# VH-VL binders against q9umr5, part 50

Target 1, 268 residues: q9umr5
Amino acid sequence: SYKPVIVVHGLFDSSYSFRHLLEYINETHPGTVVTVLDLFDGRESLRPLWEQVQGFREAVVPIMAKAPQGVHLICYSQGGLVCRALLSVMDDHNVDSFISLSSPQMGQYGDTDYLKWLFPTSMRSNLYRICYSPWGQEFSICNYWHDPHHDDLYLNASSFLALINGERDHPNATVWRKNFLRVGHLVLIGGPDDGVITPWQSSFFGFYDANETVLEMEEQLVYLRDSFGLKTLLARGAIVRCPMAGISHTAWHSNRTLYETCIEPWLS

## First folded at step 1 (VH-VL)

Design q14 (framework fv_nofazinlimab)
Fold by OpenDDE, second read of step 2:
Structure q14 (fold): chain C 268 residues (1-268), chain A 122 residues (1-122), chain B 112 residues (1-112)
Amino acid sequence: as target 1 above (268 residues)
Amino acid sequence: QVQLVQSGAEVKKPGSSVKVSCKASGGTFSNYAISWVRQAPGQGLEYLGYIIPIYGTANYNEKFKGRVTITADKSTSTAYMELSSLRSEDTAVYYCAREGFYSGRYDTFDIWGQGTMVTVSS
Amino acid sequence: DVVMTQSPLSLPVTLGQPASISCRSSQSLVHSDGNTYLYWFQQRPGQSPRRLIYKVSNRDSGVPDRFSGSGSGTDFTLKISRVEAEDVGVYYCMQGTYWPPTFGQGTKLEIK
């Protein structure tokens, strides 16, 4: 039998967004138990990410307990960060494939529609003033806002991304790294035509330097220092990078070709 | 010198609504949050919610959700707090206060308004 | 919500003598960003609250050095080395680490 699949949605999403993905899985892997978690849907997805991590943890624990052979995670957009944190804090997770579906794994620094919705009159260059305050950190988006021009503020004020990345020292860094390394495969999916994740390479742990030049994963300090295990995972062949062009952000979970190429191979 | 100047005292009947204003004088609150805190006579302080005027985003203490509405007018540098379905227990002095992030540090409640007394009585 | 508990609630003090107010939180106020968002406010009779201390131990501008804040985790203290007549009022601690911000009950400082 196939391992159960747990799906975690992104910002402003719900389980309904994944109806096509469910169809694909059912067709190609009949009998797979797929659970799309309807937690923190819609505007509730703006809640602090640690709060979300706790909620999703409570939901996945029973599923994992009933699946001694392991489970697969498909985590979309913001959900990918939630899942990474989840795997970092859980010392007993049994995740085989962690599929990060167009997730801003190295953070976000872009003026997007959802950002304009939350901050209608804001410029991305000014968001650090809000996001790196305690008030800002009450919003999920700010939890992974990564201003390359204010890296000091990011490192000191980010309540979520900087911690799970191990970019700021904390007492749980070693344990979280150990926990995260329990994953069988880290499947990173994203593409240049996403339109939301900025830069799109963030889905592959690439990100801007101070000059807004995009550096690859291997050039990041988190990799070089192996702060949360990326270097180790890569070394043991556990990281899969699956870039795909021609896919908008809202279509990653509803593209058959993408599914067959980047998702399906890891559901076995 | 920035000051927060609030509207005058209000006397209201139970079930009615009150709207208190808070205007930044001597400057703007464009990059600041405006929070509202109330204090019943002889009692402590209770947080109601805040707004970021430049963005129009507000958040509320769950205790008051559904009854409190915080808005702002950027053009006049004025924040508003409206409390509906008033009851005697809402009798209090209502304060606005400034919160801001600047130069790498967050300053919360560094400037307060003079307070607005709201009396709810039959 | 995080509960802030002050003690004592009433503090009669002789002029020139020191005063100490305790504030305890129901959980650690250390934020994930590494800061501790604990504040002290002074409210003189008939006036608005005034911030004295921010982030546990930092005095605001214009605050006399006779005021000092200390503490960590869940236990915090405001000290006045030499109480003056102008110090009469109610003092509040506040946490800003968790939503929503919450205040202590207040400590009424009076002159004996």
Scores: ipSAE 0.000, ipTM 0.472, lowest interface PAE 11.9, mean pLDDT 91
Fold by ESMFold2-Fast, scan of step 1:
Structure q14 (fold): chain C 268 residues (1-268), chain A 122 residues (1-122), chain B 112 residues (1-112)
Amino acid sequence: as target 1 above (268 residues)
Amino acid sequence: QVQLVQSGAEVKKPGSSVKVSCKASGGTFSNYAISWVRQAPGQGLEYLGYIIPIYGTANYNEKFKGRVTITADKSTSTAYMELSSLRSEDTAVYYCAREGFYSGRYDTFDIWGQGTMVTVSS
Amino acid sequence: DVVMTQSPLSLPVTLGQPASISCRSSQSLVHSDGNTYLYWFQQRPGQSPRRLIYKVSNRDSGVPDRFSGSGSGTDFTLKISRVEAEDVGVYYCMQGTYWPPTFGQGTKLEIK
C-alpha cells in the first residue's frame, strides 16, 4: 500500500489546478489517498504565510495521525514555503518525501502578473519599499520577497523567509532545524522556462548576489552554516535535484514526463 | 530633511465632504508611505488608513471604509485624505504621518504633519 | 482590534522626580519575526505627536536619555528618570504588530 499524499497549492491558486496530477498518481500508484488542501484559495493566498502555516497545520494533523507509516507532501510554488515551515514547526510530523514543485525556497525577485495584480505600478527594483514595511509583511508574496540589492532590509524586515532559512536568529531555530531534519527526502523541482520564479534556481536554494549573478545552494551561507539542515540532508543523500527545461510555471502539476521523472519515484 | 506640510483649517456642514492635503518635502515622495490619524478634541489618536504614493495603493481602517478615500499626486508630492458624509463626531485634528521602508517598522510615525483642524458644525 | 490600556491616565509629578507610565495590550505584541512593535509618543499642548521610543526600548535620535522604554509580551513601561518642565504633555503607547495600528488612551503628565 502507498502512503497518503497531501498537496499544498500556490499563490492565487486552488485545488482545481491539480486534476492532472491526481490522474497521474492514480495511474501509477492506484489506491493512494490524495488530499488536496482547499485552504487559502485565490485572494486568501495573499494572507501572511505564518497564518497560512497555522491553517494548513490544523488540516494536516489528522491526516498524519491516520498514517503512522508516514505521508508525502507535494507543495507547489508558494505552497513549498508553507511546507518548509510546517516541517520546522511540527514536533511530530511523519513526512517521508517533501516534493517542492517550483517553489522560491531562497525567495523571489521578479516582475510577475501576480505582483502587478496587487501592486499595479511596481517594478521589482522598487517593490522593497512596500514589502519591507510592516504592512507589506501582511501579504504572503512580501514574506518571501528577497531583493538582492537590499539584502540588509530583507534580513531585518522579512517576518518569514529569513527566519525559516536561519538567515536571521530566532529563539526556535534549534527546534525548527531538528524537526526539519526528520524529513525522509527533500525533492527539489524547477527549471529555466518557468517564467515566474525568479531566479528559477531559487527552487534549488540558489539565489542572486548583489550583481544579480546566481550563486548555487552550496555557495549560500544558509548551506555552509547548515542553518536548518541542508548540508546534513545532502550528506545523508536525502536531497534530490530534478531540473527540467521546457516547463512553464502553471504546467509543473500537469506535465506527464515531469511527473514520471521527478515525482513518481518518490511516492512509495 | 523630511517635512510634511498640511493644508489649513476647514469648517464644514453635516453631510458634506472634506479633503485635506499633505505635501512631502526633503526627499523623494515615493520613498515613503503616508498614513492618516485623527484626534477629536480632548480625546486620543485614531488611525484612518495609508497610501503608498509610488504605487497608488491605499488601505483603510474598517471603521472608515466607504467614507474615507486616500489619494496621492506624485507630480506635486502631495497626499490627500477625503472624508465624506461628515457628522459632528468627525470634528477633529487630522494628521498625516510617515511610514518608512528602510528598517521595516523602525520608521513608523517618526515624522508627522502639523495637523489640520476640521470642524463640522451647522 | 488590539486594545491598548494605559495607566495612570493622570500623572502629577514633582519637578526632578521620576515618572512611570504603564501600557498593556489585549494580545501579545511579539510578531512572528521575533520583534515587538510597541512605540511611545509625546504630545505637547497644541503640537503634533513626537515619537520617543520604537520597538519597546529604542530611543529616537534627539530624545534625551532620561526617557527609557521596557517590557515584553503584553506589559510595557515608559520611564522618565528626572522630569523637566518641558516634559508636560500627553503620552501615548501604540502597537504596530496587528492591523490596524491602535493607540492607548493617553497619560497626561502634569507638574505639581
Scores: ipSAE 0.007, ipTM 0.402, lowest interface PAE 15.8, mean pLDDT 87

Design q15 (framework fv_nofazinlimab)
Fold by ESMFold2-Fast, scan of step 1:
Structure q15 (fold): chain C 268 residues (1-268), chain A 122 residues (1-122), chain B 112 residues (1-112)
Amino acid sequence: as target 1 above (268 residues)
Amino acid sequence: QVQLVQSGAEVKKPGSSVKVSCKASGGTFSNYAISWVRQAPGQGLEYLGYIIPIYGTANYNEKFKGRVTITADKSTSTAYMELSSLRSEDTAVYYCARPDYSGYWGRLFDYWGQGTMVTVSS
Amino acid sequence: DVVMTQSPLSLPVTLGQPASISCRSSQSLVHSDGNTYLYWFQQRPGQSPRRLIYKVSNRDSGVPDRFSGSGSGTDFTLKISRVEAEDVGVYYCMQGTYWPPTFGQGTKLEIK
C-alpha cells in the first residue's frame, strides 16, 4: 500500500488550505493515510521556527513509528523550512519523498502583504533593521529574511536559516547533514508567477547576489561546500526540480495539473 | 555621542497611571530598539518591553501585558513608557536603554538613561 | 521565564584580592544559532547599570582587563583578578537567549 503523507502548512495558514490536495491524493492513491498537522495555525505561525520544529517533531514521531516502510512529507511555503530542519534534527526519520511547495529555501527578500501586516511601515530594503535585531529573530518570517545587501548581518544574526543551510558553523552540523541525507527524494516545486516568494528561485536553492542577480543552486556556496548534502543528493539522483508557470502562491496546493505533474509521481 | 535623558520623579496614587519619557540626544533615534527596565528599591532588575521607533512596533513582557504601553515620537526623538493600574509594588526606578548597533544580535543595553523614580503611595 | 540565580549575594573582599561571582540559569542559554547570550552588568551606588561583559566572555570597550567572564550552558562566572575601590557595587548577570530577558538577583561587592 501507499506510504502515509504528512502535510505541514505555511505562514498565516491552516489545515483547511489543503482540502483540494487531499481530494487529489484520494483520487490517484486511494487508501493513503494523510495527516495535515494542525499546529502553529494562523498567528501562531509567527512563532520562532525552532519552536515550530520542536512542536512538529513531537507530532510526526508517532506517525513515522507506525509506518516502517516510510512516510512522505508535503511542506508548503514556510512549512518547507520547518521540514528542512525537522529532517536534520531527527536521528531516526524514515522520510522517502520530501515535497517542498514553493518554500523560500535560501530565504526571502521581497515586499508582501504578510510582511506589511507584521511590519506596516517597512520596505524590503529596511526590514533588516528589525529582523537582524536582538528580538527580530523571535518572529518566524525574520528567521528566513535574507537581505542580499546585508549578507554579513544575515550570516551573524540569522538564528535559523543560515544554520540549517550550513552558511554559518554550528556544533550539530555534521549530525544534521547525516540525518538530512537519509531522505529518499527532495522534490522542489515553485514558479515565476508565485508573487510572494522573492526571488521565486529560492524554492530551488537559487538566490540574489549583492546586485540582485539570481545565482542558481549549483553556484551557491552551500551547494559547492555540500554543507548539508545538496551536492551529494544531486549526484545520487535524489533531487527533483519541478518549476511551473501560471501558479500564484496560494494555489500550489489546489492546482490539479501541478499535482499530477509534480506531486503525484512521488507518492509511492 | 548617544545620551538618554529621562523625565523627572513622579509620585502617584494607587490605581492611577504614570508616563515616563526618554529623550535621545546625539546619534540616530529611529533605527535602534529602546528598552525599558525597572528596579524596585533595594531589589534587582526587571524587563518590561521595547519599541522599535522606525516601525512603531512594541513588544512586552507577559507579566506587564495589558498594563504597559511603550510608544515613540520620532519627531522629538522621545520614547515613552506608560504603566496603568499602579500598585505599591510598582514603586521603582524605571530605566530606558538601547544598543550601540543596528541589527547585530548579542549586544543589549549599551546606553542607559539616568532613571526615573516612580513612587506609588496613598 | 528563565530563572537566573547568583551566588554569593553578598561578597566582602579585601582590596587587591580576587573576587568571583557565579550565575546559574534554569535552562541552557545556548541559542539555536550556537551563541550564548549571557551578560554581566555593574551598578555602582546611585548610578545606572553599566554592561561589562556580553556573550559570556567578551569585554566591553573601556572595561578594565581585570574583569573576565567564563562559563557554558547553565553555569557562568565573573572574575575580578584584583579588586579595586571603584569596583564596589552590585553585579547582575542577565540572559538574552529567551524572551523575556531575565536578570539574576544581584551580588553586592563590598570592601572589608
Scores: ipSAE 0.005, ipTM 0.424, lowest interface PAE 14.6, mean pLDDT 87
Fold by OpenDDE, second read of step 2:
Structure q15 (fold): chain C 268 residues (1-268), chain A 122 residues (1-122), chain B 112 residues (1-112)
Amino acid sequence: as target 1 above (268 residues)
Amino acid sequence: QVQLVQSGAEVKKPGSSVKVSCKASGGTFSNYAISWVRQAPGQGLEYLGYIIPIYGTANYNEKFKGRVTITADKSTSTAYMELSSLRSEDTAVYYCARPDYSGYWGRLFDYWGQGTMVTVSS
Amino acid sequence: DVVMTQSPLSLPVTLGQPASISCRSSQSLVHSDGNTYLYWFQQRPGQSPRRLIYKVSNRDSGVPDRFSGSGSGTDFTLKISRVEAEDVGVYYCMQGTYWPPTFGQGTKLEIK
């Protein structure tokens, strides 16, 4: 039998968005038990990410317990960060494939139409003022806002991304790294036509330097220092990068070709 | 210099609603969190919630169970706090406050309004 | 919610003498970002609260150096080295580490 699949949605999302994915899984892997977690849907997805992590943890623990052979995670957009955090804090998770589906794994620094309705008068250059404050970190988006021009504020104020990345020292860094390294495969999916994840390379742990030049994963300090295990995972052949062009952000979970190419191979 | 000027005193009946305003001047408005704090006569301080005007959404102390609504008008640099289903226990001076992000990070409640007395009585 | 407990609640002090106010939190106020968001406020009679100290020990501009904040984790102290007449009022500690922010009961400082 196929291992159970757990799906975690993204910002302002719900389980309904994954109806096509469910269909694809059912067709190609009949009998697979797929659970799309309907937690923190809609506006509730703006809740602090650590709160979300706790909620999702409570939901996945029973599923994992019933699947001693392991489970697969498909985590979309913001959900990909939630899942990475889950794998970091859970010392007993049994995740085989962690599929990060167009997730801002290295953070977000963009002024996209997708976010403009939420920040109608905000500029990308000014969001640090609200995000890198005690109040700003009460919003999920700010938990992974990564302003390359204010890296010091990011490192000091980020209550989520900087911690799970091991960019700031904390007492749990070693344990979280150990836990995360329990994953069988890290499947990173994203593409240049996403339109939301900025830069799109963030889905592959690439990100801007101080001059807004995009550097790849291997050039990031988190990789070089192996702060949460990326270097180790890469060395063991556990990281899969699957870029795909021509896919908008809201279509990653509904594209058949993408599914067959980037998702299906890891659901065995 | 940043100033917060609040609306005048209110007298309300139980079950009614009150809306207090807080107008900011002397600086930018949209990027600064406006907090609301109240103080019952002779009592301590209680936090109600805050809004970041540019963001548009507010966060509330769950103790008020949805009775509090905080809004902001960026065009007038004014924040509002509305409290519904008023009860005698809501009698208090209501303050607005905001931080100053120009200085050392982590500073909260740098500026305070003068307070608005809200009396709830039959 | 995090409970902030101040002691004493009433503090009569002779002019020129030192004063000390304790504030204890029900849990550690060390935030995940490494900061401790503990604040002290002064409220003089008939006035709005005024922040004196932010993040445990940082004095605001205009606050006399006779005021000092200290502490860590769950135990914090505000000290006044020599009390002056203008120091009369109620002092509050506040935590901003956890949502929602919560205040101590207040300490009423009076001159004997």
Scores: ipSAE 0.018, ipTM 0.557, lowest interface PAE 5.8, mean pLDDT 92

Design q16 (framework fv_nofazinlimab)
Fold by ESMFold2-Fast, scan of step 1:
Structure q16 (fold): chain C 268 residues (1-268), chain A 122 residues (1-122), chain B 112 residues (1-112)
Amino acid sequence: as target 1 above (268 residues)
Amino acid sequence: QVQLVQSGAEVKKPGSSVKVSCKASGGTFSNYAISWVRQAPGQGLEYLGYIIPIYGTANYNEKFKGRVTITADKSTSTAYMELSSLRSEDTAVYYCARYEGSWSRPYYFDYWGQGTMVTVSS
Amino acid sequence: DVVMTQSPLSLPVTLGQPASISCRSSQSLVHSDGNTYLYWFQQRPGQSPRRLIYKVSNRDSGVPDRFSGSGSGTDFTLKISRVEAEDVGVYYCMQGTYWPPTFGQGTKLEIK
C-alpha cells in the first residue's frame, strides 16, 4: 500500500483547488489516503504564518501517528513555507517526501495582483514600509516579503522567513535544523512562467542580490553556512529539483505532465 | 544592455548535424531561459525549444523531439542548439532569444540574437 | 497546436496614414491566471525580430507611441496611428498561453 499524502494549500486558496491532483494520485496510486487540510481557507490564509503553523501542526499529528511507515507532504505556494516550519518545529515528524509546489522558499519581491488586492496603493519598491512594521508582520504575505534593497530591515523585522531560513539567530535554531533534516526527500518544483512567485527561482532557494541578479541556492549564505540543513540534504542526495516552463501559478496542482514528471515518482 | 551573439553561417549536407551557439552578455543565465526559433527563407517563425541554463533543463517542441538538443555552458554564458538528421527543409535562419517569465515582466523574446543561416544542400 | 491567423498578409499604406493588422487565435488566449499572453513583433528587412507589444497592449521600452495593441479572447489588433518609412517590414503576432508558442503567418507592411 501507499503512504498517506497530506496537502497544504496556498494564499486565498481552499481544498477544492486540488481536485485534479487527487484524481491523478488515485489513477497512479489507487488506495492512497489523501488528506487536503481545509484550515486557513480564503481570507484566513492572511493570518500570521506562525499561527497557521500551529493550526496545521494540530491537524497533522493524528495523521502521522496513524502512519508509522511515514507520510508525504504536498505543499503549494505559501503552503510550502508552512510545511518548512512544520518540519522544523515537530520533534517527531515522519515525513518521507516533502514536495514543494512553487513556494517562495527565499521570499517574494514582485508586483502582483495579490499584493494590489491587499495593499492597492503600494509598489514592490515601497512595500517594505508596510511589511517590515509590527502591523505588517501580522499578515502572512509580509512574513515572506524579502526586499533585496533593504536586506537589513528584512533581517531585523521578518518574524517568520528570516528565522526559519536561519538568516537571523533564534534560540531553537539547532533543534529546528535537526528536526528538518529528518525529511527523506525535499522535492522542489517551480518554473519561469509561474507569474506570481518573483523571482521564480525562489522556489529553488535562489534569490535576488542587491542588483536584482538572481543567485542560485549554492551561492546563498543559508546554504553555505548550512543554517537549516540544505547543504547536508544536498550531500545526502535528498534534494530533487524539477523546474518546468509553461505552467502558471494556479496550474501547478492541475497539470498532468507536471504530476507525472515531478510528483508521481516521490509518492511511495 | 543584454546582448545575444550567435555563431556564423553553416553549410551542411543532408543527414549531417549542425550546432549553433548563442553567447549572452551579463546576467542572462542567472535570470532567464534561452529559446530557439527558426525562419525558412521567405517564411514565418517556428519555435524549437528552450533551455533554463542555471539548471541545465531543456524542453522541445514535439515536432523536433528526437532531432533537436539544446544545451548550455554556464561558465561561458553560452547556449547551444544542435539539430541532427538534417533535411533540405531545415534550411533557415536560426535565432536565439531571451525568455523571462514573471507577472511583473514581459515573458517571451525581449532580446534576440542576430541569427545564424544554416543551409542544407547536396 | 494553437493556430494564429493574420489578416491582411500584404498591407500597402500611404505615409502618414494609419494601418491596422488583425490576428485571430483558434482558441481563447486567456490564461487561467487571468492574463492574455499575446505578443506583436516587427521584423525589418535583413534584421532580427523585435518585440513591440507584450500581453496584448503593453508597449516595450523604446517602441514609439504610434504603435498600440488591443483585443481579447481570440481577436487582436495592432494599430499604427501614423505610418513612417522606418515601419516597413513584416509584423507577426504570437501566443504564449499554450505550449508550444505559435506565430501568425506575418503581415508585410509596404509604403505605396
Scores: ipSAE 0.006, ipTM 0.451, lowest interface PAE 13.4, mean pLDDT 87
Fold by OpenDDE, second read of step 2:
Structure q16 (fold): chain C 268 residues (1-268), chain A 122 residues (1-122), chain B 112 residues (1-112)
Amino acid sequence: as target 1 above (268 residues)
Amino acid sequence: QVQLVQSGAEVKKPGSSVKVSCKASGGTFSNYAISWVRQAPGQGLEYLGYIIPIYGTANYNEKFKGRVTITADKSTSTAYMELSSLRSEDTAVYYCARYEGSWSRPYYFDYWGQGTMVTVSS
Amino acid sequence: DVVMTQSPLSLPVTLGQPASISCRSSQSLVHSDGNTYLYWFQQRPGQSPRRLIYKVSNRDSGVPDRFSGSGSGTDFTLKISRVEAEDVGVYYCMQGTYWPPTFGQGTKLEIK
């Protein structure tokens, strides 16, 4: 039998968005138990990511307990960060494949419809003033806002991304790295036509330097220092990169070709 | 210098399949994309799809409705394009093309193979 | 799919004279990343296509400066300041902003 699949949605999203994915899984892997978690839907997805991690953890624990052979995670957009954090804090998770579906794994630095809605008078170049304020980190979007021009503020104020990345020292860094390394495979999915994740390479742990030049995963300090295990995972062949063009952000979970190419191979 | 060498001409019956190869050499980037484009006699250019050999990921023009399969062998630096359920309208020169550029947008092309003529006739 | 429309389809030119090819897209080719992925290709008789211009106005290596690209949004132009005998062939515009990439019909440049 196939391992159970757990799906975590993104910002301003719900389980309804994954109806096509469920269909594809049912067709290609009949009998698979798929659970799309309806937690922090819609506006509730703006709540602090650590709060979300706790909620999702409570939901996945019983599922994992009933699946001694392991489970697969499919985590979309903001959900990908939630899942990475979840795997970092759980010392007993049994995740085989962690599929990060167009997630801003290295953070976000760009104007999007989501940002315009929440901060209509703010430009991306000025959002650091809000996100790195004492109250800014109460919003999920700010938890992974990564301003390359204000790295000091990011490192000091980010209450989520900087911690799970091990970019800021904290007492749980070693344990979180150990926990995250329990994953069988890290499947990174994204592409240049996404239109929301900025830069789109963030889905592959690429990101801007101080000159807004995009550097790849292997050039990032978190990789070079192996702060949360990327270098170790890559060395043992556990990282899969699956870039694809021609897919907008809201279509990653609904595109059949994408599913067959990047998702389906890792659901066995 | 990037070079793309394709397999020889093919003559096929309707309903059969054809598989064209494209061997890549040279270049400075390992995460390049190989695209396939065809050109019917006296006609324009039509995009079929691409593959990134190092990752094994491919995407297709939906117009072909699953008749196209693009694969790659990293060990030989060779990409393959297979077209099934061949029709007379599939008669064309098939080109592979490679993009020798940065990571920012590696899905298109700037170097071309010599082309492979595929003739579909009863 | 995005439709690319070239004009003219046939372009007879006297040696040494300038040439101009128009390419129009059915929708704006400005990508969300701020770039415009419009390309021009040259295909000489019996040869494979060769890219001349990338992203509207950038010449590829080895392309003579007598070739220039311009335009924005939905309207683009390839210009040859002084046509030479080696310029005979078919020219294609291509958009790479939207999936799948699509080509214009081609413009056949001939010497009068």
Scores: ipSAE 0.231, ipTM 0.729, lowest interface PAE 1.6, mean pLDDT 93

